# Ledger of designs, part 5: VHH binders against DNA-directed RNA polymerase subunit Rpo3 (rpo3)

Target 1, 262 residues: DNA-directed RNA polymerase subunit Rpo3 (rpo3), of Pyrobaculum islandicum (a1rse3)
Amino acid sequence: MPKATIVEKTPLFLKAVIEGAYPSLVNSIRRVIISELPVMAIDYVVIVSNTSVMYDEMLAHRLGLVPLTTPLQALPPIEDCETGLVDPSECTVRLMLQINAESDKIVYSGDLVSERPDVVPVYKDIPIVKLVKGQSIILEAYAKLGRAKEHAKWQAALASYYYYPRIKVLDEKCKEECKDICKELTNPFECTFNKAWTCRDICGDRLIVEWDRYKYVFWVESFGNYDVETALREAFRILKKKFSDFITTLTQKAGSLVETKV

## First folded at step 23 (VHH; from d6 with R102K Y113W)

Design g5
Fold by ESMFold2, fold request of step 25:
Structure g5 (fold): chain B 262 residues (1-262), chain A 127 residues (1-127)
Amino acid sequence: as target 1 above (262 residues)
Amino acid sequence: QVQLVETGGGLVQPGGSLRLSCTASGFTFSDYAMNWVRQAPGKGLEWLSGISGSGGSTYYADSVKGRFTISRDNAKNTLYLQMNSLQPDDTAVYFCARRTTKEWDKTGIKIYWYDYWGQGTQVTVSS
């Protein structure tokens, strides 16, 4: 049975040793984290006025890339929004950008005013455009939950893994010969699997690289829409739902096979 | 042809009330979200309020929330703005504007515009 040992954790980053799992499970979690986690991102804008030097399409594109905080527990599940189980207005967050430049200024992501205080720019200091005196940007921005597989603006996190290397140094001179690649040859969190093999190419038979086919170093980095713990919980929820739906489908097909046989 | 005509502006004392109307013609009014925007002398545009085609969703700028009420009567093709507790800094030309339909773009973010505007009606809050 799989087990996980945390080796590094901050609000936005986690590194862990995973043992006792097939690569298919580990890679399934990685793929869900990279492409299927829901986050809020601006999906469309309504331009009231834009007299800046930046044309509407570029302005909209830049706004779409502003990460927004995403309180998953306070929003409907993305599946309910997609199937229409909830009112579309509960799945959309309106933000307003309304700047008339009285003097030269830079418009920042923090100038967006959200109708929901829990869905706001993660970083308030992302520069959007410079305005000179007399210029204006006035627009409505509408954010919704989405997934990176639909568009990169909805990317919530990065995740990856490598096989846990077991390094045996037979000649201590290898440590010096490989120090530009691995500062510490026997540290699997610094001397990753690929680095270890690069060092093996340098040291030859004086360095042994082994690994367990079911032991990994797994890491995840959140882009700030929510913390890494929330990202992981949501990733497992999504994966669990995929398996649950699969089991339901198999049960229904078994029933239909009995019906069609007679 | 699409036309939007604002009426109901005028002179009011501070603390007074006024109701603006915007009569629409040349399009299926109920299919379009509508908005109020104002412009004070020597200043830029200020978005005030918006309402969905059905009237079911309304939005307000913080500066007017609680004082202004947007509504529409789709049978009469008319948009309204009820303005209460008016102050001198509400003095402006008030415009109604129509939001365009959805437009797909290459960046993966959709863009809409306000495509038709009325001529505006002057509201002056004096004293």
Scores: ipSAE 0.631, ipTM 0.854, lowest interface PAE 0.9, mean pLDDT 90
Fold by ESMFold2, fold request of step 25:
Structure g5 (fold): chain B 262 residues (1-262), chain A 127 residues (1-127)
Amino acid sequence: as target 1 above (262 residues)
Amino acid sequence: QVQLVETGGGLVQPGGSLRLSCTASGFTFSDYAMNWVRQAPGKGLEWLSGISGSGGSTYYADSVKGRFTISRDNAKNTLYLQMNSLQPDDTAVYFCARRTTKEWDKTGIKIYWYDYWGQGTQVTVSS
């Protein structure tokens, strides 16, 4: 039975030891986190006025990269938006950027005004463009849920794992000889699997690197659209749906084959 | 030939009301989102309000929310702005503008523009 032990957790970061799972399962969760979690991101803009030094295309691109808070529980599921089950207007969030510079100033992500207070820039101090007196930027921005597999602007989190190393130091001189690679040779959270093997190349038979093929160090870092707990719950929901859909497909194909043969 | 013509501007006392109209021709009006934008003397443009092609969605700048009401009559190809509780800082030229349906999409962010603007109608609020 898989077992997870938390070694570090903040709202935006989680590191855990996972035991008793095949690498294929651990890697499946990693891939879902990286590419399939839904987040809000600006999908298109409507330019009313832009007299800044930044062309419309670059301005739009920069706005698309601004992370937006994403209240998954308050928004329609992305699947309902994709299938048309809900009104398209319920699947978009409008933001407004309206700056007329009376003096030299920097336009920040926080200058975006959202129609939904729960869908706003995660960081309010991202510089967008510098304006001089008399310049203006006026645009509408429309955000929607999307996934990183469609475009990187919808990336919600980073995730990775490595095999949990078990290291035996037979000659204490190895600690100094490997100091540039691993400061704490027997700490699996600092001296990762690959670092441990690099140290083994240096120390030879004086260092033993062992591991369990079913034990891993796994970490997740959220970009701030939502916390890591929300990200993990959504990742498992997505994976569970993939398995459920696969089981349904197999059951239907088996039934069709039986009727065809009869 | 696309045309947008604003009417209904004029001189109004503070606290008064005006209704602006924008008559559209040369395109299928109901296919396009429409907007009101103003420019006060010596100032830049200020977006005020927008409405979807069907009229089902409306949007307002915080500066006019609760005082201004956008509407459209697609049978008459006409956009409206009802302006209540007018104050001297509402003095401006008011423009009707159409949002393009054509997009530019090079970098994964679609871009649209306001492609046609009316000539504007002057609204002056003073005692």
Scores: ipSAE 0.617, ipTM 0.846, lowest interface PAE 0.9, mean pLDDT 90

## First folded at step 24 (VHH)

Design k1 (from g5 with G50S)
Fold by ESMFold2, fold request of step 25:
Structure k1 (fold): chain B 262 residues (1-262), chain A 127 residues (1-127)
Amino acid sequence: as target 1 above (262 residues)
Amino acid sequence: QVQLVETGGGLVQPGGSLRLSCTASGFTFSDYAMNWVRQAPGKGLEWLSSISGSGGSTYYADSVKGRFTISRDNAKNTLYLQMNSLQPDDTAVYFCARRTTKEWDKTGIKIYWYDYWGQGTQVTVSS
């Protein structure tokens, strides 16, 4: 039975030991987290006026990288938006940036005004551009759910794993010889699998590195669009859907082959 | 050959109403989102309202929400702004503007512009 033991958890970070899973499953969820989690990001802008020193394309690019809070439970699933099951207006959030500088000032991400209070910049203090007196930026920004596999602006999280190392120190001098790589040789959360092997190269046979084939340290770091628990629940939902769709495809092809064979 | 002509401005007393019109020519009006923007004396531009090509979606700045109503008549190629409860700080030149339908996209974020503007119509709210 696969099991997970939480080692460290904050709203935006999780580290856990996973046991009893094939590496294909662990890597599948890692890839879903990195590339397929939906987040809100500015998809297009409509420039009304921009007399700043930053040209429109760069301004749009910086705005696209501003992380937006993403209330997954309150928004339609991204699949429903893509298939037309819901009206497109339910899948788009409008934000307005309207600054006429009466004195020198910095425009921040927090100057974006959203039509939805639950879809706003995660960080209000990201500097966008400096305006001098008399300059202005007026634009409409339209955000939608998207995935990092389409564009990096929709990156929701990072994830990785390594085999859980079990280290036996046969000569205590190894601790000093390897202190710049692993401060605690027997701590699998600080002395990771690759670090442990690097220390083994230094210490030779005085250090033993063992591992369980189906035991891993797994971690996830959210970019703040939602907490790591929400990110993980969504990642498993996506993975379950992939398996369900695969089974459906196989069943349809098997039915077609039976009909063709007779 | 794209032309936008605003009419309906003038002098009005505080609390009064005006209806602005923007007559469009030289393009397929129903394909384009249309917009109202104003500029008060000595001030920068202020976006007021937008309407989709079909008229199905409307948007308003907080400063005018509830007082102004954007609409369009695609058969007459005309954009409207009904302005109620006018106050002295609504005094401005009012422009209609067209949003582009073709985007520029070289960075993975699409950009549209207000590419054609009318010459504007003066609205003055005073006693």
Scores: ipSAE 0.583, ipTM 0.832, lowest interface PAE 1.1, mean pLDDT 90
Fold by OpenDDE, fold request of step 25:
Structure k1 (fold): chain B 262 residues (1-262), chain A 127 residues (1-127)
Amino acid sequence: as target 1 above (262 residues)
Amino acid sequence: QVQLVETGGGLVQPGGSLRLSCTASGFTFSDYAMNWVRQAPGKGLEWLSSISGSGGSTYYADSVKGRFTISRDNAKNTLYLQMNSLQPDDTAVYFCARRTTKEWDKTGIKIYWYDYWGQGTQVTVSS
């Protein structure tokens, strides 16, 4: 059974060593994290008034990049949103931006007012547009629960992995020679397998780099929509569901084939 | 031709009430979200309220929440704004506006606009 040992953890970052897993499993986890995690993102904008120097298209684009807190536990499963099992309103949040500049000012992400208190800009200090006296921005922004595989605005996290590097330094001078590539050549968490492997070009036979086919360093970084634990739990939920669905499909097909042969 | 005509404006005392109407023509009224906005003298536009095509969803600005009520009668092609507890600060020209159903989507963010506006109706709150 695969084993994971946490090496580093913050609310937004996790690094772990995974043992006893096939590359396919680790890669599947990575892919789910980067492409299938549900997150709220501004999907469409209704411009009421824009007298700024910024084009509506640019303004909308910038708004789409503002990360929003996403309380997954208080939202329906994204599958229910996608299939229409739940009312679309349960998967959508309206935000308002209404600013009349009485003086020169910068409009920030924090100026967005959400109809749902638990879905708000993660960061309040993202600059949106500069206004001079007399200018105004009035718009409606609608956030929708979605996935990164549809559009990058719905990306919630990054993830990657590499083979756990097994490093043997036969000449200590090699560490100094490779310092520009890997400052800590023998630290598997600071010097990735790829970097260590590149160091072989410098050190030659003085450096042995090996790997374990079933041992990996895995890391996840959340963009702040939710914490890394929430991200991982959701990723595993999605993965489990995929496997279950796959097995169900296979079983049904297998059953049909047997019936055809009889 | 798309037309929006506001009526119901006038002079009212503080604490009074008015009901604005916006009559729509030239399009299928129920297919469009409708909105109320106002412009006070010397000030910019202010969004007040929105209502979905079906009337199932309504939204209000904080400045009018609890005092104003947006509604619509799709059979009559009419949008309403019931305004209660009016104050001098509510003095403005009130506009009804239609949200377009045509979207712009080039970057993955869909963009809509208020594409048609009425001529506006004057509301004056004064003692």
Scores: ipSAE 0.857, ipTM 0.954, lowest interface PAE 0.4, mean pLDDT 93
Fold by ESMFold2, fold request of step 25:
Structure k1 (fold): chain B 262 residues (1-262), chain A 127 residues (1-127)
Amino acid sequence: as target 1 above (262 residues)
Amino acid sequence: QVQLVETGGGLVQPGGSLRLSCTASGFTFSDYAMNWVRQAPGKGLEWLSSISGSGGSTYYADSVKGRFTISRDNAKNTLYLQMNSLQPDDTAVYFCARRTTKEWDKTGIKIYWYDYWGQGTQVTVSS
């Protein structure tokens, strides 16, 4: 039975040791976290006026990369938005950027005004563009839920894992010889699996690198749209749904073949 | 020939009301989101309100929310702005503008523009 031991946890970061799982399961969760978690991101803009030095396409691109808080519990599930179970307007959030510079100033992500107080820039201090006196930017920005597999602007988190290394140092000189690679040679959270093998190349038989094929160090870092716990819960929900849908498809295909032959 | 013509501006007392109209021609009006933008003397543009092509979604700037009402009559090709509780700082030229329906999507962010604007109608609030 899979077992997880927390090594480090903050609202936006989690590192854990996972035991008793096949690599396919661990990698499936990693891939879902990286590419399939839904977050709000600006999907399109409507330019009312832009007299800044930044052309419209670059301005829009920069705005698209501003992370937005994403209250998954208060928004319709992304699947309901995609299938039309809810009105599209319930899946869209409008933000307004409306700056007429009366003096030289920098427009920041925090200058976006959202129609929903729970969908706002995660960081208020992202510089967008500098305006000089007399310049203006006026635009509507429309955000929707999306997934990173469609576009990187919807990336919610990073995740990775490596086999848990067990390192035995047979010659103390290895610690100095490998110090630029692993500061603490026997620390599996700093001297990762790949680093340990790099040190093995240096030290030869004076360093032993062992591992358990079903034991991993797994980490997740949220970009702030929601905390890492929310990200993990959503990732498991998505994976469960994928397996359920797959089984339904196979059952229907098998039933169809039997029906056809009879 | 896309054409937008605003009417209904004029002089009004503080606290008064006006209804602006924007008559559209040269395009299928119901396909386009429509917008009101104003420009006060010596100031930049200020977005006020937007309405979807069907009329089902409306949006307002905080400065006018509760006082102004956007609406449209797609059978008459006309956009409206009902302005209540007008104050001297509402004095401006009021424009209607059309939002494009086509986008440029080179980087995964779709871009639309206000591509046609009326000539504007002057609203002056003073006693």
Scores: ipSAE 0.606, ipTM 0.840, lowest interface PAE 0.9, mean pLDDT 90
Fold by OpenDDE, fold request of step 25:
Structure k1 (fold): chain B 262 residues (1-262), chain A 127 residues (1-127)
Amino acid sequence: as target 1 above (262 residues)
Amino acid sequence: QVQLVETGGGLVQPGGSLRLSCTASGFTFSDYAMNWVRQAPGKGLEWLSSISGSGGSTYYADSVKGRFTISRDNAKNTLYLQMNSLQPDDTAVYFCARRTTKEWDKTGIKIYWYDYWGQGTQVTVSS
């Protein structure tokens, strides 16, 4: 069975060593994290009034880039949203921005008022637009639960992996010579496999770089919509479902083929 | 031609009630989300309330929540705003406005606008 050992963890970051896993599995996890994690993002904006110098299109675009907290436990599964099993309203959140500038000011992400207290801008200090006295911004923003595979605004995390490097330094001078590429050449968590591999160009036969086909360093970083633990749990849920669906489909197809031959 | 005509405004005492109406013509009323916006003297626009085409979804500004009720009669092509517990700071010109159905989407964010506005009706709350 694949084994994962956590090396580093914060609420928004996790680094682990994965052992006994096929590259396809590790890559699948990475792909799901990057492209399939559900997250709330502003999907459409209704402009009521914009007397700022910023075009509506630019304003809307900036709003779409504001990350929103996404309480997955309090939301329907995204699959239910996508299939229409649940009412669309359960998968959307309305936010309001209503600012009349009495003086020169900067409108921030924190000025968005959400209908749901658990779906709000992750960061309150993202500047949206500068207003001068007498200018105003009034708009409705509607966030929708979505996935990055549809649009980048729904990206929730980054993830990557590399082969666990096995480094043997035959001459200690190589460490110094390669310090610009890898400050810690023998540390697999600070010197990636690719970096170590590059060091061979400097050290030649004085450096041996090997790898394990089934051993990886894996890391994930959350953008803040939810913590990395939540992200990973959801990623695994999605993967499990995908596999289940795949098996079901295969079984059905196999069954249909047998029936056709009879 | 699209037309929106507000009625029902007037003078009312604090604590009083008014019911505004907005009669729509020139388009299929039920296909459009409708909105109430007001502008007080010397102040900017303030969004108050929105209602979906079907009437199934309603939204309110915090300033009017619990006091104002938006509704619509699609058979009569009429939008309503029931205003209760009116206060002097509610004094303003009240506008009904239509939200567009056609969206703009070139950046991945869909954009809509309030494309048609009524002339407005004056509401004055004073003792």
Scores: ipSAE 0.859, ipTM 0.958, lowest interface PAE 0.4, mean pLDDT 93

Design k1 (from g5 with G50S)
Fold by OpenDDE, look of step 24:
Structure k1 (fold): chain B 262 residues (1-262), chain A 127 residues (1-127)
Amino acid sequence: as target 1 above (262 residues)
Amino acid sequence: QVQLVETGGGLVQPGGSLRLSCTASGFTFSDYAMNWVRQAPGKGLEWLSSISGSGGSTYYADSVKGRFTISRDNAKNTLYLQMNSLQPDDTAVYFCARRTTKEWDKTGIKIYWYDYWGQGTQVTVSS
């Protein structure tokens, strides 16, 4: 059975050593995290008034990039949204931006007012547009639950992994020679396998770089829509569902083939 | 020609009520989401409320939520705003505006606009 040992953890970041797992599994987890995690993102904007120097398209684009908190537990499963099982309104949140500049000012993400208190900008200090006196921005922004595979604005996290490096330094001078690539050459959590491998090119036979076939360093970074634990739980849910669906499909196809041969 | 004409404005005492109407012409009214916006003296525009083409969805600004009600009669090509519990701060010119049906979607964000506005109707709340 695969084993994961947490090496580092914050609300937005997790690094773990995974043992006893096939590369395909680890990669599948990575792929789900980066492309299939559901998150709220602004999907369409209604411009009421924009007298700023920024084009509406640019303004909308920037708004789309503002990460929003996404309470997955309080939202329908994204599958229900995608299939129309639930009312689309349950998968959508309206945010308003109404700014009339009485003086020169910067409009920030925090100026967005959400109708749903648990779906708000993660960061309040993202600059959106500069306004001078007399200018105004009035718009409606509608956020929708979606996935990164559809559009990058729905990306919730980053994830990556590398083989757990086995480093043997035969000459201590190699550490100095490789310091620009890996400050801590023998630290598998700071010096990635790829970096170590690059160091091998520098150090030659003075550095042995090996790896375990089923041992990995895996990390996940959340953009702040939800914490990394939530991200992982959801990722596993999605994976489990995908596998289940896959097996079901295979069984059905196999059954159909048998029927055709009779 | 697309036209929007607001009516129903006037002078009302604090705590009073008004019903604004916006009569639309020159387009298929039911195909468009409609909106109410106001502008107080010396202030910028403020969005108040929106209603979908069918009337099935309504939205309100926090400033008017619970006091104002947006509705529409598609058979009459008319948009309404029932305003209750009016306060002096509600004094403004009130506009109805149409949202576009065409969307711009080149960057992954769909964009709509208010493309037509009425002339506005004055609402004054004063003792």
Scores: ipSAE 0.659, ipTM 0.849, lowest interface PAE 0.4, mean pLDDT 92
Fold by ESMFold2, fold request of step 25:
Structure k1 (fold): chain B 262 residues (1-262), chain A 127 residues (1-127)
Amino acid sequence: as target 1 above (262 residues)
Amino acid sequence: QVQLVETGGGLVQPGGSLRLSCTASGFTFSDYAMNWVRQAPGKGLEWLSSISGSGGSTYYADSVKGRFTISRDNAKNTLYLQMNSLQPDDTAVYFCARRTTKEWDKTGIKIYWYDYWGQGTQVTVSS
């Protein structure tokens, strides 16, 4: 019987109040968001030429951290790519960086040219390296879907939650005494649970902090590979799959135990 | 000694065709992705095309897509570039190059290089 009330929503950010859920469920979806959402990221590069001041390993590292847009519905599921059920070329996106500097210039993430217009740098203005006249960088970059639990370059989003605080201010002076921590003591979206307790330490018994163990403020911030709604839908799909697999395992084990005891 | 030798260059009229060959020796050819790169007079290097060791995956620069075809014959240790609809700005020295084998990088990005290059073959397109 859990319910959620949206407090703030933009394409890349969501904050909501969640009620009536065990902490284990809330934490499960948080962990899936942080570590298991698939996004495209550069997996390997092929250096044709690099006469810049940045050595190849550093250049590759910076390219790996460039976030790429990720059209989950247009790409094969990451599971099909991992098992080899689809042609490897459908699971890899090639980008090309080919710069011969005729004058001093900065190479940006936007200089990457993708074979797929729907898999491109999220931000075009990430500086990669400065070239002086006569220098060049020519490389192929190959991106694939991955998950943050394998490597941080595949981080799709941040998520966290805190218990919803209920604050009663018995002495209005507490607002001034705690202004550097909480600008609005009674605003649970600014004066978070931990901040409220810090203010309680300052104000003593003049500030009462209460909370409900089944009520939370939950927030999600997408890194831009896809919007927060897509991230949440994928997170729940992954979690539902985990539950379904667990139930299947239990019914098979229960049936096997009955059969072997006959 | 790894060796790559390009042949098949020459003079051709605009709109004409050439087929370049790159004969490989000193390594197991089918284990390596192979590549074509050109250098026009007074210009920097330009990547053109790549092909996987098996020949199953091919890639082309936008400037040559639809006109050039990369292929390989692993039994003959030979890489090919079929070049159609040639124009004067295709005039260049054409090199074949070998890609290194896969290398795991602790930074989370694997890196490969073009480690051996042929001496090049001249292609001149002149009306």
Scores: ipSAE 0.580, ipTM 0.825, lowest interface PAE 1.0, mean pLDDT 89

